# VH-VL binders against Prolyl 3-hydroxylase 1 (P3H1): the designs that were tried, part 6

Target 1, 115 residues: Prolyl 3-hydroxylase 1 (P3H1), of Gallus gallus (Chicken) (q6jhu8r557to671)
Amino acid sequence: SHLVCRTAIDEKQEGRSDNSHEVHVDNCILNAEALVCVKEPPAYTFRDYSAILYLNGDFEGGAFYFTELDAKTQTAEVQPQCGRAVGFSSGSENPHGVKAVTKGQRCAIALWFTL

## First folded at step 15 (VH-VL; from Cm5 with light chain G31S)

Design Cp2
Fold by ESMFold2 at other seeds, look of step 17:
Structure Cp2 (fold): chain C 115 residues (1-115), chain A 127 residues (1-127), chain B 110 residues (1-110)
Amino acid sequence: as target 1 above (115 residues)
Amino acid sequence: QVQLQQSGPRLVRPSQTLSLTCAISGDSVSSNSAAWSWIRQSPSRGLEWLGRTYYRSKWYNDYAVSVKSRITVNPDTSRNQFTLQLNSVTPEDTALYYCARDHWYDFGSKPYYFDYWGQGTLVTVSS
Amino acid sequence: QSALTQPASVSGSPGQSITISCTGTSSDVGSYKYVNWYQQHPDKAPKVLLYEVSNRPSGVSSRFSGSKSGNTASLTISGLQAEDQADYHCSSYTSSNTWVFGGGTKLTVL
């Protein structure tokens, strides 16, 4: 239920309005050094499934990627495309991030579902 | 624009309860993107995080071990504020007390930092 | 008495660089990446300078940079200016879902 837009300019000036693209997990606090994800408040432990819906594809960079629990070893990548959706379980199975946008603007809607 | 306005007494006698209030404007005490913390500052201990209250489908608290047996932090949703109660105070509790917003990245599950602070309340504990 | 150890004071001349250390344990600085630095001028509340070790919020000069190795985080201030004279505090999120702070460092610009 969140609209997110990031541009090449926004990637240079960090702030909460353009939110972090670093690797994280949606329902637990990732400790990549200890290879654990701590599912406790204040984390959003009630999220069971996540989805990203891309609103455009006329940009460069900004790829959505999954990693191992170490937050470094990439296991999959999804190239954004207008109307493309990425759905995944919100837990420690799916650490993920977004690579920097190098040209243009990336816009997507983030959705979370609770069983 | 988020603003935090503190209120409460500045002098408290030993063994009594220190009570402070933090009124929030520009955000909700039940915000999914925040937790609401109390932090104090003294020459001998520097900054000390005391505890917080936050809403994540229900209300939670986390408290520093050093004060856990004496502290309560409560929200008041109808007044959009949160309070600090510190029981059985001693002169060692004399400090400048701040409330602060503990901001959280709500696209994932990770803390940011304390982005908004109250004006500070110097509380002296003495007879 | 602080949970994180910082030097009590540091000094430097205008234009030089200084580094302030923040040492904790495997349960705080050595645990999560959530290590922050705050600048505090007299009679003011602390203001965030860096978060997640090295990230600068909007409006923070690139003269401020940060790093972490093991249980120690570092703040480096390059090109010292008179306005940098202040107290500097580190903080770390802990494996017990709490925050801890360092004892603070008073920076004097000579």
Scores: ipSAE 0.555, ipTM 0.848, lowest interface PAE 1.7, mean pLDDT 88
Fold by ESMFold2, last read:
Structure Cp2 (fold): chain C 115 residues (1-115), chain A 127 residues (1-127), chain B 110 residues (1-110)
Amino acid sequence: as target 1 above (115 residues)
Amino acid sequence: QVQLQQSGPRLVRPSQTLSLTCAISGDSVSSNSAAWSWIRQSPSRGLEWLGRTYYRSKWYNDYAVSVKSRITVNPDTSRNQFTLQLNSVTPEDTALYYCARDHWYDFGSKPYYFDYWGQGTLVTVSS
Amino acid sequence: QSALTQPASVSGSPGQSITISCTGTSSDVGSYKYVNWYQQHPDKAPKVLLYEVSNRPSGVSSRFSGSKSGNTASLTISGLQAEDQADYHCSSYTSSNTWVFGGGTKLTVL
């Protein structure tokens, strides 16, 4: 339930890292060195499923990617397109990140669901 | 713009309770992207994280082991503030006390850093 | 005794590079990537310089860089300037879901 836009120009939203989302897990705190994900508060442990809905596709970069627990070994990649949705379980099986936007602006809606 | 304004007594007697308040403007004490911490600083110990309160569908606390038996951090949603109570103080509790926002990345589950700090309150514990 | 070990002081001349170390354990610096650095000028609250070992928030000079190996994190300041004279603190998130800080390092610009 978050609208987020990232641009290739160094404009920041809410003090977050510029032009990328570092690899994380949505409902647990990832420890990539120890290859574990700790599902305890202050993590958002109540999230069961996640979805990203892309609002545009007129940009370069910004690929959504999944990794192993090491936060480095890429296992899958999804290229954003207008109207494309990516759904996944929020737990440790799906560490993910977003690569830098290299041209234009990427906009998406993030959604979380509790069963 | 987030601002943290501290208040409370600056002199506390040994064995009494140290009590401080941090008023929040520009954010909510129940913010899903934050936790609310107390941190103190002394010449001999440097910065020392004491504990926090935060809302993640319900209220939680985490406390440093060194003070866990004596500390309470409470939110006050009606006044948009949070408090520190430290019981049974000794002169070793003399320090500059800060409240701070513990910013969290709410697209995922990871901590950022302390991005906003109160002005600091020097609390002296002596007779 | 601080949870993380930093040198008490370091010094350097304008234009030089200096490095400040921060050593912890496998339960903190050696655990998560959530290792931060803060700069503190006299009579001011600390201000974040780096987070997640090496990331700079907006407005922080690229002269500040960070790294981590095992249980030790490092802050490097290149092109040292007079206004860099301050205290520097490292922090780490722990496997017990707490924060810990180093003892602090006073940087003197000669």
Scores: ipSAE 0.646, ipTM 0.864, lowest interface PAE 1.3, mean pLDDT 89
Fold by ESMFold2 at other seeds, look of step 15:
Structure Cp2 (fold): chain C 115 residues (1-115), chain A 127 residues (1-127), chain B 110 residues (1-110)
Amino acid sequence: as target 1 above (115 residues)
Amino acid sequence: QVQLQQSGPRLVRPSQTLSLTCAISGDSVSSNSAAWSWIRQSPSRGLEWLGRTYYRSKWYNDYAVSVKSRITVNPDTSRNQFTLQLNSVTPEDTALYYCARDHWYDFGSKPYYFDYWGQGTLVTVSS
Amino acid sequence: QSALTQPASVSGSPGQSITISCTGTSSDVGSYKYVNWYQQHPDKAPKVLLYEVSNRPSGVSSRFSGSKSGNTASLTISGLQAEDQADYHCSSYTSSNTWVFGGGTKLTVL
C-alpha cells in the first residue's frame, strides 16, 4: 500500500496534456494495440486485487475511470468522495486511469492484495 | 530531486571489462517505481539501450540482445548505486555511456520514459 | 544498427513545420503506446519531449506533437525556432520488455 497525492498546485498546469495516471493494468504490461495484457516483470505480477481509498473530497477533477483493453473506450467512472473505496481485480479485466486534478489536491491510499 | 552521478575509468583496453558506477541521490535504487538503465551513444549507432536492474519484490534484469552475453547490471543498496560491467570489450564499445532512470509514477505503472540521466562518461576502448 | 529507423537529417526554416518519422515493427512501435521522443542539444543528455506517442510532459511546448499509424510514429514541430536545432530520438518499448531507440535525426534550422 502507499499514499498517493496529486495536486493542481504542486505541478505546472500550463501546457499539461497528460492524465494524473495514464491508463494501465496493475499486474501486467498492457499492449493496447493487440488487446492483450502480458503478466511479466517489471509489472507487479503478484497483485491479485487492487483498491483505492479516497482520503478527501475537496478538489476538482481527478476522476477514476475504467476502460476496455484498448485503453481508450471508457466503461465506467467513479466520482472521488472522502471515504469512498474502489475495489477491483488487478488483472486485464480492469484497465484504468485517473484524470487530471484541476483544482486542489486529491489524496488516496492505493492497496494491493495477493491471494 | 533525483540526481545520477557517474564514475569509472575512461580508458579500457580491448578484451578487458568496462566497469561504470551510477550513484543515486533523491531516490532509492530499490524503489518499486523505478528501473535503472545504462544507455550508450556513438556517432555510428546513436542511442543504444543496454540493460537495466529493478526491484519488484525481488531483483530483475533485462538486457539488450546485442550485449546480453557480455553485460551485467547490478544494484548496490548499501551505497544506493548501480553498476555496469561489460566484458570482453572491443573498440566498437567506444561510446558515451549514460545511466538513466525509467520514470514510473503510481508505483506499479509500466515505465514510459527516461526522466533523469547521469552526466555521461566517454569511454574509449583502445590498446 | 538502430532498431528503429529515422531519417538522418531534416531541415526547415523558422516558422515552418517539420515532421520526423520513426519506423519500427509490429513487436514495438506497432504494438505499444510506449513510444517516446527525446530532444538532445550538443553536449547534453537527452530530454523527453513526448511520451506514449503524443503526450507532452509539463514544460514542453505545444508546438511539439506526435502521432502513430501502424509501425510508424511521427514527431511534428510547428512554428520552428532556432532553439529547436538539435538531435531527436525516438524510442519504443518492445514485446521482450526492453527499450529500443531510433538512430536519431539531426534537425537543422536554416
Scores: ipSAE 0.350, ipTM 0.797, lowest interface PAE 3.4, mean pLDDT 86
Fold by ESMFold2, last read:
Structure Cp2 (fold): chain C 115 residues (1-115), chain A 127 residues (1-127), chain B 110 residues (1-110)
Amino acid sequence: as target 1 above (115 residues)
Amino acid sequence: QVQLQQSGPRLVRPSQTLSLTCAISGDSVSSNSAAWSWIRQSPSRGLEWLGRTYYRSKWYNDYAVSVKSRITVNPDTSRNQFTLQLNSVTPEDTALYYCARDHWYDFGSKPYYFDYWGQGTLVTVSS
Amino acid sequence: QSALTQPASVSGSPGQSITISCTGTSSDVGSYKYVNWYQQHPDKAPKVLLYEVSNRPSGVSSRFSGSKSGNTASLTISGLQAEDQADYHCSSYTSSNTWVFGGGTKLTVL
């Protein structure tokens, strides 16, 4: 599990304007041009389920979003809210990213589960 | 923070085995966010990735096709280090050898870049 | 020889912009988006400038930018400065779960 906090200052300092975390898949290496996700080491192939728990909601931006395998066709978006959890399977059905924080600070915990 | 310290012979004779060691401080050789690579540099080939070892619930290796028949990269968890063995060397194996940390984004499954490098060891293969 | 092709050298005057190309195949540069650029000053190990084609790690100047089209990646350095004189290396993750590097480019600031 990881505690992650990002501020609008961090995003500007790193030159990130669109995404805090680029689109990826948790248990395979996404090849968005070929529309495949390669589930082989060094990928974390043993992850079966993923979750993110938001610790606050007093910020702007930082939306969590899902895409198709192309890493650009958005299929769903979750607005962070204090105490909100997002659970999803870790595989190729759930490419996802996090948009840049535009105001304030976003804090969340990431969790992974193995069956 | 993280430091990689190389050691090993600087002169190796043709047909012998080139052996180098990379000691890690500030991280673990079994780190879930890393892989541990050997990279060499020569005027004729530039930088050349040779292979790596890493832990992802068990130990794995990946090797460059050009050397896969001669190379072994092993972790040593008790000494927190990893080694390179390159068998049957020729003068073409003369190069500046680096160990490096192959950093991985462990929130997802994607490689980053080599973020920490050893100091380099110039190994000459000569009679 | 090297898996990725870079020009052996490039030069420019202070304040100019220059571009260094890195050409591979559909199995490396044309595969994943994991294409990186490293700067190497004399007698030092390489240091990352860009990752995932165009992303800058914390502390890297916005004068460095990157792009990719097909099997070719490009590093552009704007507003050349004397300290930019160095060797530049591209790397790519491959479809075989390996890394490959270019042959390197020596940049001379005139």
Scores: ipSAE 0.645, ipTM 0.876, lowest interface PAE 1.3, mean pLDDT 90
Fold by ESMFold2 at other seeds, last read:
Structure Cp2 (fold): chain C 115 residues (1-115), chain A 127 residues (1-127), chain B 110 residues (1-110)
Amino acid sequence: as target 1 above (115 residues)
Amino acid sequence: QVQLQQSGPRLVRPSQTLSLTCAISGDSVSSNSAAWSWIRQSPSRGLEWLGRTYYRSKWYNDYAVSVKSRITVNPDTSRNQFTLQLNSVTPEDTALYYCARDHWYDFGSKPYYFDYWGQGTLVTVSS
Amino acid sequence: QSALTQPASVSGSPGQSITISCTGTSSDVGSYKYVNWYQQHPDKAPKVLLYEVSNRPSGVSSRFSGSKSGNTASLTISGLQAEDQADYHCSSYTSSNTWVFGGGTKLTVL
């Protein structure tokens, strides 16, 4: 498990692709061009399920989103909220990222489970 | 701050084994967010990644095809270090050898880059 | 011979822009997006300049930019300065879970 906090930059940012976490998969190495995810070490192949627990909500931005294997086509989005949890399988069905925090500080606990 | 300190002989005879050690401070050789690589540099070939060791619930190695039959990279958790052994060396193995941390994004499964490097060890292979 | 092809040398005048190419195959540069650039001054270890094609680590000037198309990655240095005189190396993660490097490019600032 990991505690993670991300803080917005003081100056107003331009709307570029400066996500807090670029699109990835938790247990395999995503190749978005080839539309495959390679489940081999040094990837964390032993992760079967992932969860994010948000510790606060007094910030802007920081949306959690899922994509297709292309790492571009958004399929779902979850806005963080204090006490909200997001659970998902760690494999290639759930590429995901986190958009930039534009104001304030986002804090969450990341959890991984092995079956 | 992570620091990598190399040690080992600078002269090795042809057909012998080249052995180098990389001592780690500020991180653990069993770190979940790292892999530990050996990279060499020569005028004729530039930088050449040789191989790595890393812990992901157990120990693994990956080796470059060019040296796969001759290389071993081993961790030593009790001394927080890792070693290179390159067997059956020839003068073509003369190079500046670096150890480096292969940093990984441990919230996902992706490599970053080599963020910390040892000081380099020039190893000459000759009689 | 290196796994990735870079020009052996490139030169430019202060204030100019220059571009260094790095060409591989569909198994490396054309595979993952994990293509990095390193700068190396004499008698020093390489230091990362760009990762994932175009991302700058903290402290790297916006004068350094990167792109990739097909099997070729490019490093562009704008506003060339004397301190940019160094060797530049590209690297790529491969479909075999290994790293490969280019042969290096010596940049001379005229």
Scores: ipSAE 0.664, ipTM 0.869, lowest interface PAE 1.2, mean pLDDT 89

Design Cp2
Fold by ESMFold2 at other seeds, fold request of step 16:
Formats: C-alpha cells, structure tokens, sequence
Structure Cp2 (fold): chain C 115 residues (1-115), chain A 127 residues (1-127), chain B 110 residues (1-110)
C-alpha cells in the first residue's frame, strides 16, 4: 500500500498540470497506440485488484478517471471525497489516471490485492 | 540518496570474460520500484543498453538481442550489488560501462527512466 | 531491435530554438509512449530531461519540450543558452521489454 499526496503547487516539480498521474494499468504495461496491455515482468503482474481510499476532500481537481485502452476516451469519473473508496480489477479492463489538483492537497492510500 | 559504485578491471583480453560489479547504497537490489541495468557508451555506437536484473516476486532478466548469447546480469542480495559478465569479448566491446537504476512507477506498471548512474568504468579490450 | 537515428550534430545561436529528431520503428518509438531524452555534459553521466515523450522531471527548465509523431520523437530547446552545449540522447522502451538508445546528437552553441 502507498500513501500519496499531491498539491496544486506540484508545478514546483514542473510536472504536467493537467494530470497528477498519467493513464496507466496496475498489472500490465499499457500500449495506447496498439490498444493492448502487456502483462509481463517488469510489470506488477501479481496484482489482481486495486483500491484507492481518499483521506481528505478539501481540495479541487484531482478527479480519478477511467479510460478505454487508448488512454484518451474517458469512460467514468469518480469525484474525490473524504472516506470514499474506489475498487477495481487491476487488469487491462481498467486503464485509469488522476487529473491535476487545482486547489489544495489530495491525499489517498493505494492498495493492491493478490488472489 | 541512491548511489551506485562500480568496480572491476579496466583491461580485458580478447576471448575472455568482462566482469563488472555495481554496489548499491540508499536502495535495495530487490527494490520493487527498480530494475538494475548495464549501459555502455562508445564513440561509434553511442549509448547501448545491454540488460538488467530485477525482482518481481522472483528474479528476472532482460537482455539486448545484440549481446543476449554472451551476457549475464546477476544480483547479489547479501552484498546489495549486481554484476555484469560479458563472455568472449572482442575489441568492439571496448567502451565506457555504466550501471544505472531503471526506475519504475510502482503505483502502476510502467517504466520511467534511468535516474541514478554509476561513475562509469572505461574497459579496454586488447592484447 | 534497430538503433534509433539522431542527427550527429546540431548548432544554434543563443536565444534561438533548435529541434533534435529521434527516429525508430513501430517496435520502439512507434510502440509505447515511453520515449525519453537525456542530456550529457563532458565527462558526466547522462541526466534525464524528458520522459514519456514530453514530461519534465522536477528541476528541468520549461525551455525543454518534446513531442512524438509516428516513429519519430523530437526534443525542442527554446531560448538556447551556452550551458545547453552537450550531447543529447533519446531512448525508447520496446515491445520486447527492452530499452534502446539513439546514436546521440552533439549540440554546439555558437
């Protein structure tokens, strides 16, 4: 599990301001051009399920979103909220990312499960 | 802070095995967020990725096609090191050899870049 | 796996913009978005400038930008400065789970 916090001032690291985490898949290496996700090491192939638990809600932006394999076509969005959890299978069916935090600081715990 | 310290001979004769060691401090050779690579540099070839070792529930290796028949990269968890062995060397293997940390985004499954490099070891292959 | 092709050298005057190309194949640059650029000053190890085509790590100037189209990636340096004189290397992750590098480009600031 990982604790992660991102702030609206993350631009001091000169990261991209539109997204806090670029679209990825948790257990395979996403190839958005070929519309395939390659489940081979060094990917974390043993992850079967993922969860995100939001620790606060006093921020703007930072929406969690799912896409198609193209990493562009958004299919769902989850609004951050203190105590909200998002659970999903770790595979190629769930490419996802996190939009930039525009105000305040977003904190969450990432969890992975092997079955 | 992560540091990579290289050691090994600087002169190797043709047909022998080139052997280098990379000692890691500030991280573990078993790190879930890393793979451990060897990269060499020469004026004629530029930078050339040779191969890596890494732990993802067990040990794995990936090697460049050009050297796959001659290369072995091994971890040493007890000394927190990893090694390069390149068999049957020729003068074309003369290069500046680097070890480097192959950083991975462990919130997902994607490679980043080589963020820490050893000091480099110039290895000359000649008689 | 094929080597990535870069021009051997590029030059520019202070204040100008320059672009360095990196051409590969559909199995590397044209495959994943994991295309990186490194700057290397004399007698130093390479240092990352850009990753995933266009992302700047913390501490890298916004004068460095990147793009990719088909099998070709590009590094652009705007507002050229004397300290930009260095070698520049592209790299790409391949469909075979390996890395490849370009041959390198020597940038001369006139």
Amino acid sequence: as target 1 above (115 residues)
Amino acid sequence: QVQLQQSGPRLVRPSQTLSLTCAISGDSVSSNSAAWSWIRQSPSRGLEWLGRTYYRSKWYNDYAVSVKSRITVNPDTSRNQFTLQLNSVTPEDTALYYCARDHWYDFGSKPYYFDYWGQGTLVTVSS
Amino acid sequence: QSALTQPASVSGSPGQSITISCTGTSSDVGSYKYVNWYQQHPDKAPKVLLYEVSNRPSGVSSRFSGSKSGNTASLTISGLQAEDQADYHCSSYTSSNTWVFGGGTKLTVL
Scores: ipSAE 0.646, ipTM 0.869, lowest interface PAE 1.3, mean pLDDT 89
Fold by ESMFold2, fold request of step 16:
Structure Cp2 (fold): chain C 115 residues (1-115), chain A 127 residues (1-127), chain B 110 residues (1-110)
Amino acid sequence: as target 1 above (115 residues)
Amino acid sequence: QVQLQQSGPRLVRPSQTLSLTCAISGDSVSSNSAAWSWIRQSPSRGLEWLGRTYYRSKWYNDYAVSVKSRITVNPDTSRNQFTLQLNSVTPEDTALYYCARDHWYDFGSKPYYFDYWGQGTLVTVSS
Amino acid sequence: QSALTQPASVSGSPGQSITISCTGTSSDVGSYKYVNWYQQHPDKAPKVLLYEVSNRPSGVSSRFSGSKSGNTASLTISGLQAEDQADYHCSSYTSSNTWVFGGGTKLTVL
């Protein structure tokens, strides 16, 4: 599990040198042009289910969204709220991203499960 | 802060084995967010990725086709390092050899880039 | 023989913009979006400038920008400065789960 905070005023992000809101899949390497997701190492192929647990909700932006394999066509959106959890299968059916935080700070815990 | 420190001989005779070591500080060779690569650089070939070792619930290797028959990259968890062995070298293997951390986005499944590099070891293959 | 093709050299004057191309195949640059650019000064290891085609790591100037179309990626440097004089390398993740590099481009700031 990973604790992650993102804020609108961050110029540098701890643990990364960029933001992580780009669309991805948790257990395979997404190829959005070819509309496939390749489930091979070094991908984290052993992840079967994912969850995001939000620790706060007093911020603007930061919406969690799902897409088609094209990484562009949004299919669903979840607004974070304190104590809210988002659970989903880790595979190619659930490409997802996080929109930019425009005010305040978003904190969440990411969890992965192996069945 | 992650640092990669290289060691090994700088002169190797043709047909022998080139052997280099990369010691890691500030991270673990078994890190779930990394893979550990060897990359070489020469005037005629530029940068050339050779191969990597990494831990994802077990140990894996990937090797470039150009060297796959001659290369081995091994982790050493007790010393927190990884090694390159390149067999049957020729003068075309003369290059500046780097080790590098292949950083991965461990919230998802995607590569980032090589974020930390060793200082490089110039290896000459000559009689 | 590098897997990705870059021009051997490029030059520009301070304040100008230049673009460096990186051409591969459908198995690398034309496959995943994991195309990176590295800057390398003499006697130093490469340092990442861009990843995933166009993303800048923290601390990299907005003067560096990137794009990709088909099998070709491009690095654009605007507002050239003397410190930009260096070698520039592209890399791509491949459909075979390997990395490949371009041959490198020497940028001279006139």
Scores: ipSAE 0.658, ipTM 0.865, lowest interface PAE 1.2, mean pLDDT 89
Fold by ESMFold2 at other seeds, fold request of step 16:
Formats: C-alpha cells, sequence, structure tokens
Structure Cp2 (fold): chain C 115 residues (1-115), chain A 127 residues (1-127), chain B 110 residues (1-110)
C-alpha cells in the first residue's frame, strides 16, 4: 500500500501538464502502441485487485480516469471525494491515470490485493 | 538518500573474468521499487545496458543479448550489495562500468529511469 | 555500434533552441513509451532529464522538453545556456524487457 499526495506545484515543476500519473496498468507493462499489456517481471504480476482510497477532496483537478489499451481514449472518470474508494481489477481491462492537480493537494492511499 | 559505492579491480587480462561489486546504502537490494543494473560506457559504443537483478516475490535476472552468454548479476542481501561477473573478457570489454538503480513505478507496473549511479570504475582489459 | 541512433554532435549559441534526435525501431522507441533522456557532464555519471518521453523529474529545468513520433524521440533544449554543454543520451525500454541506449550526442554551446 502507498500513501500518495500531489500538489499543483509538484505538477508544474515536473512538467506534467495533463496528468499527475500517466496511464498505466497495475500488474502488467502497458504497450499502448501495440494495444497489449505484458504480464511479466519486473511488473508486479501478483496484483489481482487494486483500490484507491481518497483522503481529502479540497482540491481542483486530480480526476481518476480509465482508458482503452491505447492509453488515450477515456472510458470513465471518477471524481475524488473524501472517503471515496475506487476498486478495480489490476489487469489489462483497467488502464488508468490521474489528471493533474490544478489547485490544492490531492492525497490518497493505494492498495493491492493478491488472491 | 541512496548511494551506490563500487569496488573491484581496474585491470583484467583477456579470457579472465571481470568482477565488480556495488554496495547500496539508503535502500535495500531487495526493494520492491527497484531493479539493480550494470551499465558500461565506451567511446565507440556509448552507454550500454548489460543486465540487472531484482526481487519481485522472488529473484529475477535480465541480461542484454550481446553479453547474455557471459554475464551474471547476483544480489547479496546479507551485505546489501550486488555484483557483476563478465566471463571471457576481450579488449572490447574495456569500458567505464557503472552500477545504477533501475527505478520502478510501483503504483503501476512500469519502469522509470536510472536515478542513482555508482561512481564508475574504469576497467581495462589488456595483456 | 549503439542500439539507438543519435547525432554525434550538435551546437548552438546561447539563447537559441536545439533539438537532439534518437532513432530506434519498433522493438524499442516505437514499442513502449518508456523513452528517457540523460545529461552527462565530464567525469560525472548521467543524470535523468526526461522520462516517459516528456516527463520532467523534480529539479529539472522547464527548458528541457521531449516528444516522440514513430521510432524517433526528440529532446529540445530552449534558451540554451553555457551550463547545457554536456553529453546527452537517450534510452528506451524494449519489448524484450531490457534497456537500450543511444550512442550519445555532444552538445557544444558556442
Amino acid sequence: as target 1 above (115 residues)
Amino acid sequence: QVQLQQSGPRLVRPSQTLSLTCAISGDSVSSNSAAWSWIRQSPSRGLEWLGRTYYRSKWYNDYAVSVKSRITVNPDTSRNQFTLQLNSVTPEDTALYYCARDHWYDFGSKPYYFDYWGQGTLVTVSS
Amino acid sequence: QSALTQPASVSGSPGQSITISCTGTSSDVGSYKYVNWYQQHPDKAPKVLLYEVSNRPSGVSSRFSGSKSGNTASLTISGLQAEDQADYHCSSYTSSNTWVFGGGTKLTVL
């Protein structure tokens, strides 16, 4: 599990204009060009389910979104809110990213489960 | 703060084994967010990634095709270090050798970059 | 020879912009988005400038930007400064779960 916090200052300094976290998959290495996700080490292949628990909601931006395997075509979006949890399978069916925080600070806990 | 300290001989004769050690401080060789790589640099070929060792529920290795038949990279958890052994060296193996931390984004399954490097060891292969 | 092709040298005057190319294949630069750029001053280890084509680690100047099209990645340095004189290396993660590097580019600030 991981605690993660991102601020609008961090986003600007790291040159991230649209995303706080680029689109990825939790248990395989996403190849968006080839539209496949390679489930091999050093990927964390033992992750079966993922969850994000949001610790606050007093910020702007920072939306959580899902995409197709192309890492571009958005299929769903979840607005973070204090105490909201997002659960999803860790595999190639759920590429996802986090949009840049434009004001304030976003904090969340990431969790992974092995079945 | 992570630091990588290299050690090993600087002169190796042809056909022998090149051996280098990289001691890690500020992190663990078994870190879930890292892999531990050897990279060499020469004027004729630039930077060349050789291979790595890493722990992901068990130990793994990956090696560059060019050296796969001659290389081993081993962790040593008790000393918190990792080693390079390159067998049957020739003058073409003369280079500046670096160890480096191969940083991984462990929120997702993706590589980042080499964020910490050893000081470099110039190894000459010569009669 | 190196797996990725970079120009051996480039030069520019202070204040100008320069671009360094890095060309590979569909198995590396054209495969994953994991293409990085490193700066190396004399007698120093390389230091990362960009990762995932265009992302900048904390502490790297916004004058460094990157892009990728097909099998070619590009590093652009705007507002060239004397301190930018260094070697620049690209790297790419490959479809075989390995890293490869370019041959390096020597940047001279005139």
Scores: ipSAE 0.657, ipTM 0.870, lowest interface PAE 1.2, mean pLDDT 90
Fold by ESMFold2, last read:
Structure Cp2 (fold): chain C 115 residues (1-115), chain A 127 residues (1-127), chain B 110 residues (1-110)
Amino acid sequence: as target 1 above (115 residues)
Amino acid sequence: QVQLQQSGPRLVRPSQTLSLTCAISGDSVSSNSAAWSWIRQSPSRGLEWLGRTYYRSKWYNDYAVSVKSRITVNPDTSRNQFTLQLNSVTPEDTALYYCARDHWYDFGSKPYYFDYWGQGTLVTVSS
Amino acid sequence: QSALTQPASVSGSPGQSITISCTGTSSDVGSYKYVNWYQQHPDKAPKVLLYEVSNRPSGVSSRFSGSKSGNTASLTISGLQAEDQADYHCSSYTSSNTWVFGGGTKLTVL
């Protein structure tokens, strides 16, 4: 239930490979060196499912991607589009990040659910 | 704009309890994106994290092992502040005490850094 | 006796590069990627310089860079300027859900 917008930074757009959100897990603290995710406070342990609803699509970059626990090996990628939603379990099976927006502005709503 | 304002005595006798208060403006002590820490600094030990309080569906504390038996950090939601109580102080507890916001990324589950600090309170423990 | 080991002091001339080390254990620097650097000028509170090993917050010069290998993190300052003269502190999140700090390094710009 958070609205988030990310905007490209002109002076660093070309050749940009940094990520808007570094790889993380929604309900546990990722230890990529040890390949574990620690589900303890202050982590948001009560999150069971996550969703992202994209509000626009007229931008470049900003891909949503999943990784293995190493936070490096990409396993899937979702291109944002207006009205597209991504749903996933909030736990250690779904480390994820968002690539940098290279042109324009990306806006989305993030949601979390407790079962 | 977040600001942290410290208050409390600057001189404490050995065996007494050191008590400091940190008043928060521009954020809530129950913020889901924060934890609220006490950190002290001395020439011999540098910076030393002491402990924190935070709200994640209920209240939690974490304390450094070195002070765990003597420390309490409590929130006060009605006054939007949090406190440090350090019992049974000795001259070795003389330090510059800071409160700080322990910022967390609430889209995920990861700590950031201490982004806002109080002004510091130099507490001397002596007879 | 801080949890993380830093050199007590380093020095360099304007325009040079210097590196400050921060060595911990597998339970802190070698555990999570949550290793930070803070800059502290005299009579001021510390101010974050780098987080998650190498990330710069807005307003931090690209002259500051960071890395980590095993249990050691490093801060590199290139193109030293007089304003860089300050204390530098590393911190690490631990496997016990606590923070620890290094002892601090005083940087003198000659």
Scores: ipSAE 0.659, ipTM 0.868, lowest interface PAE 1.1, mean pLDDT 89

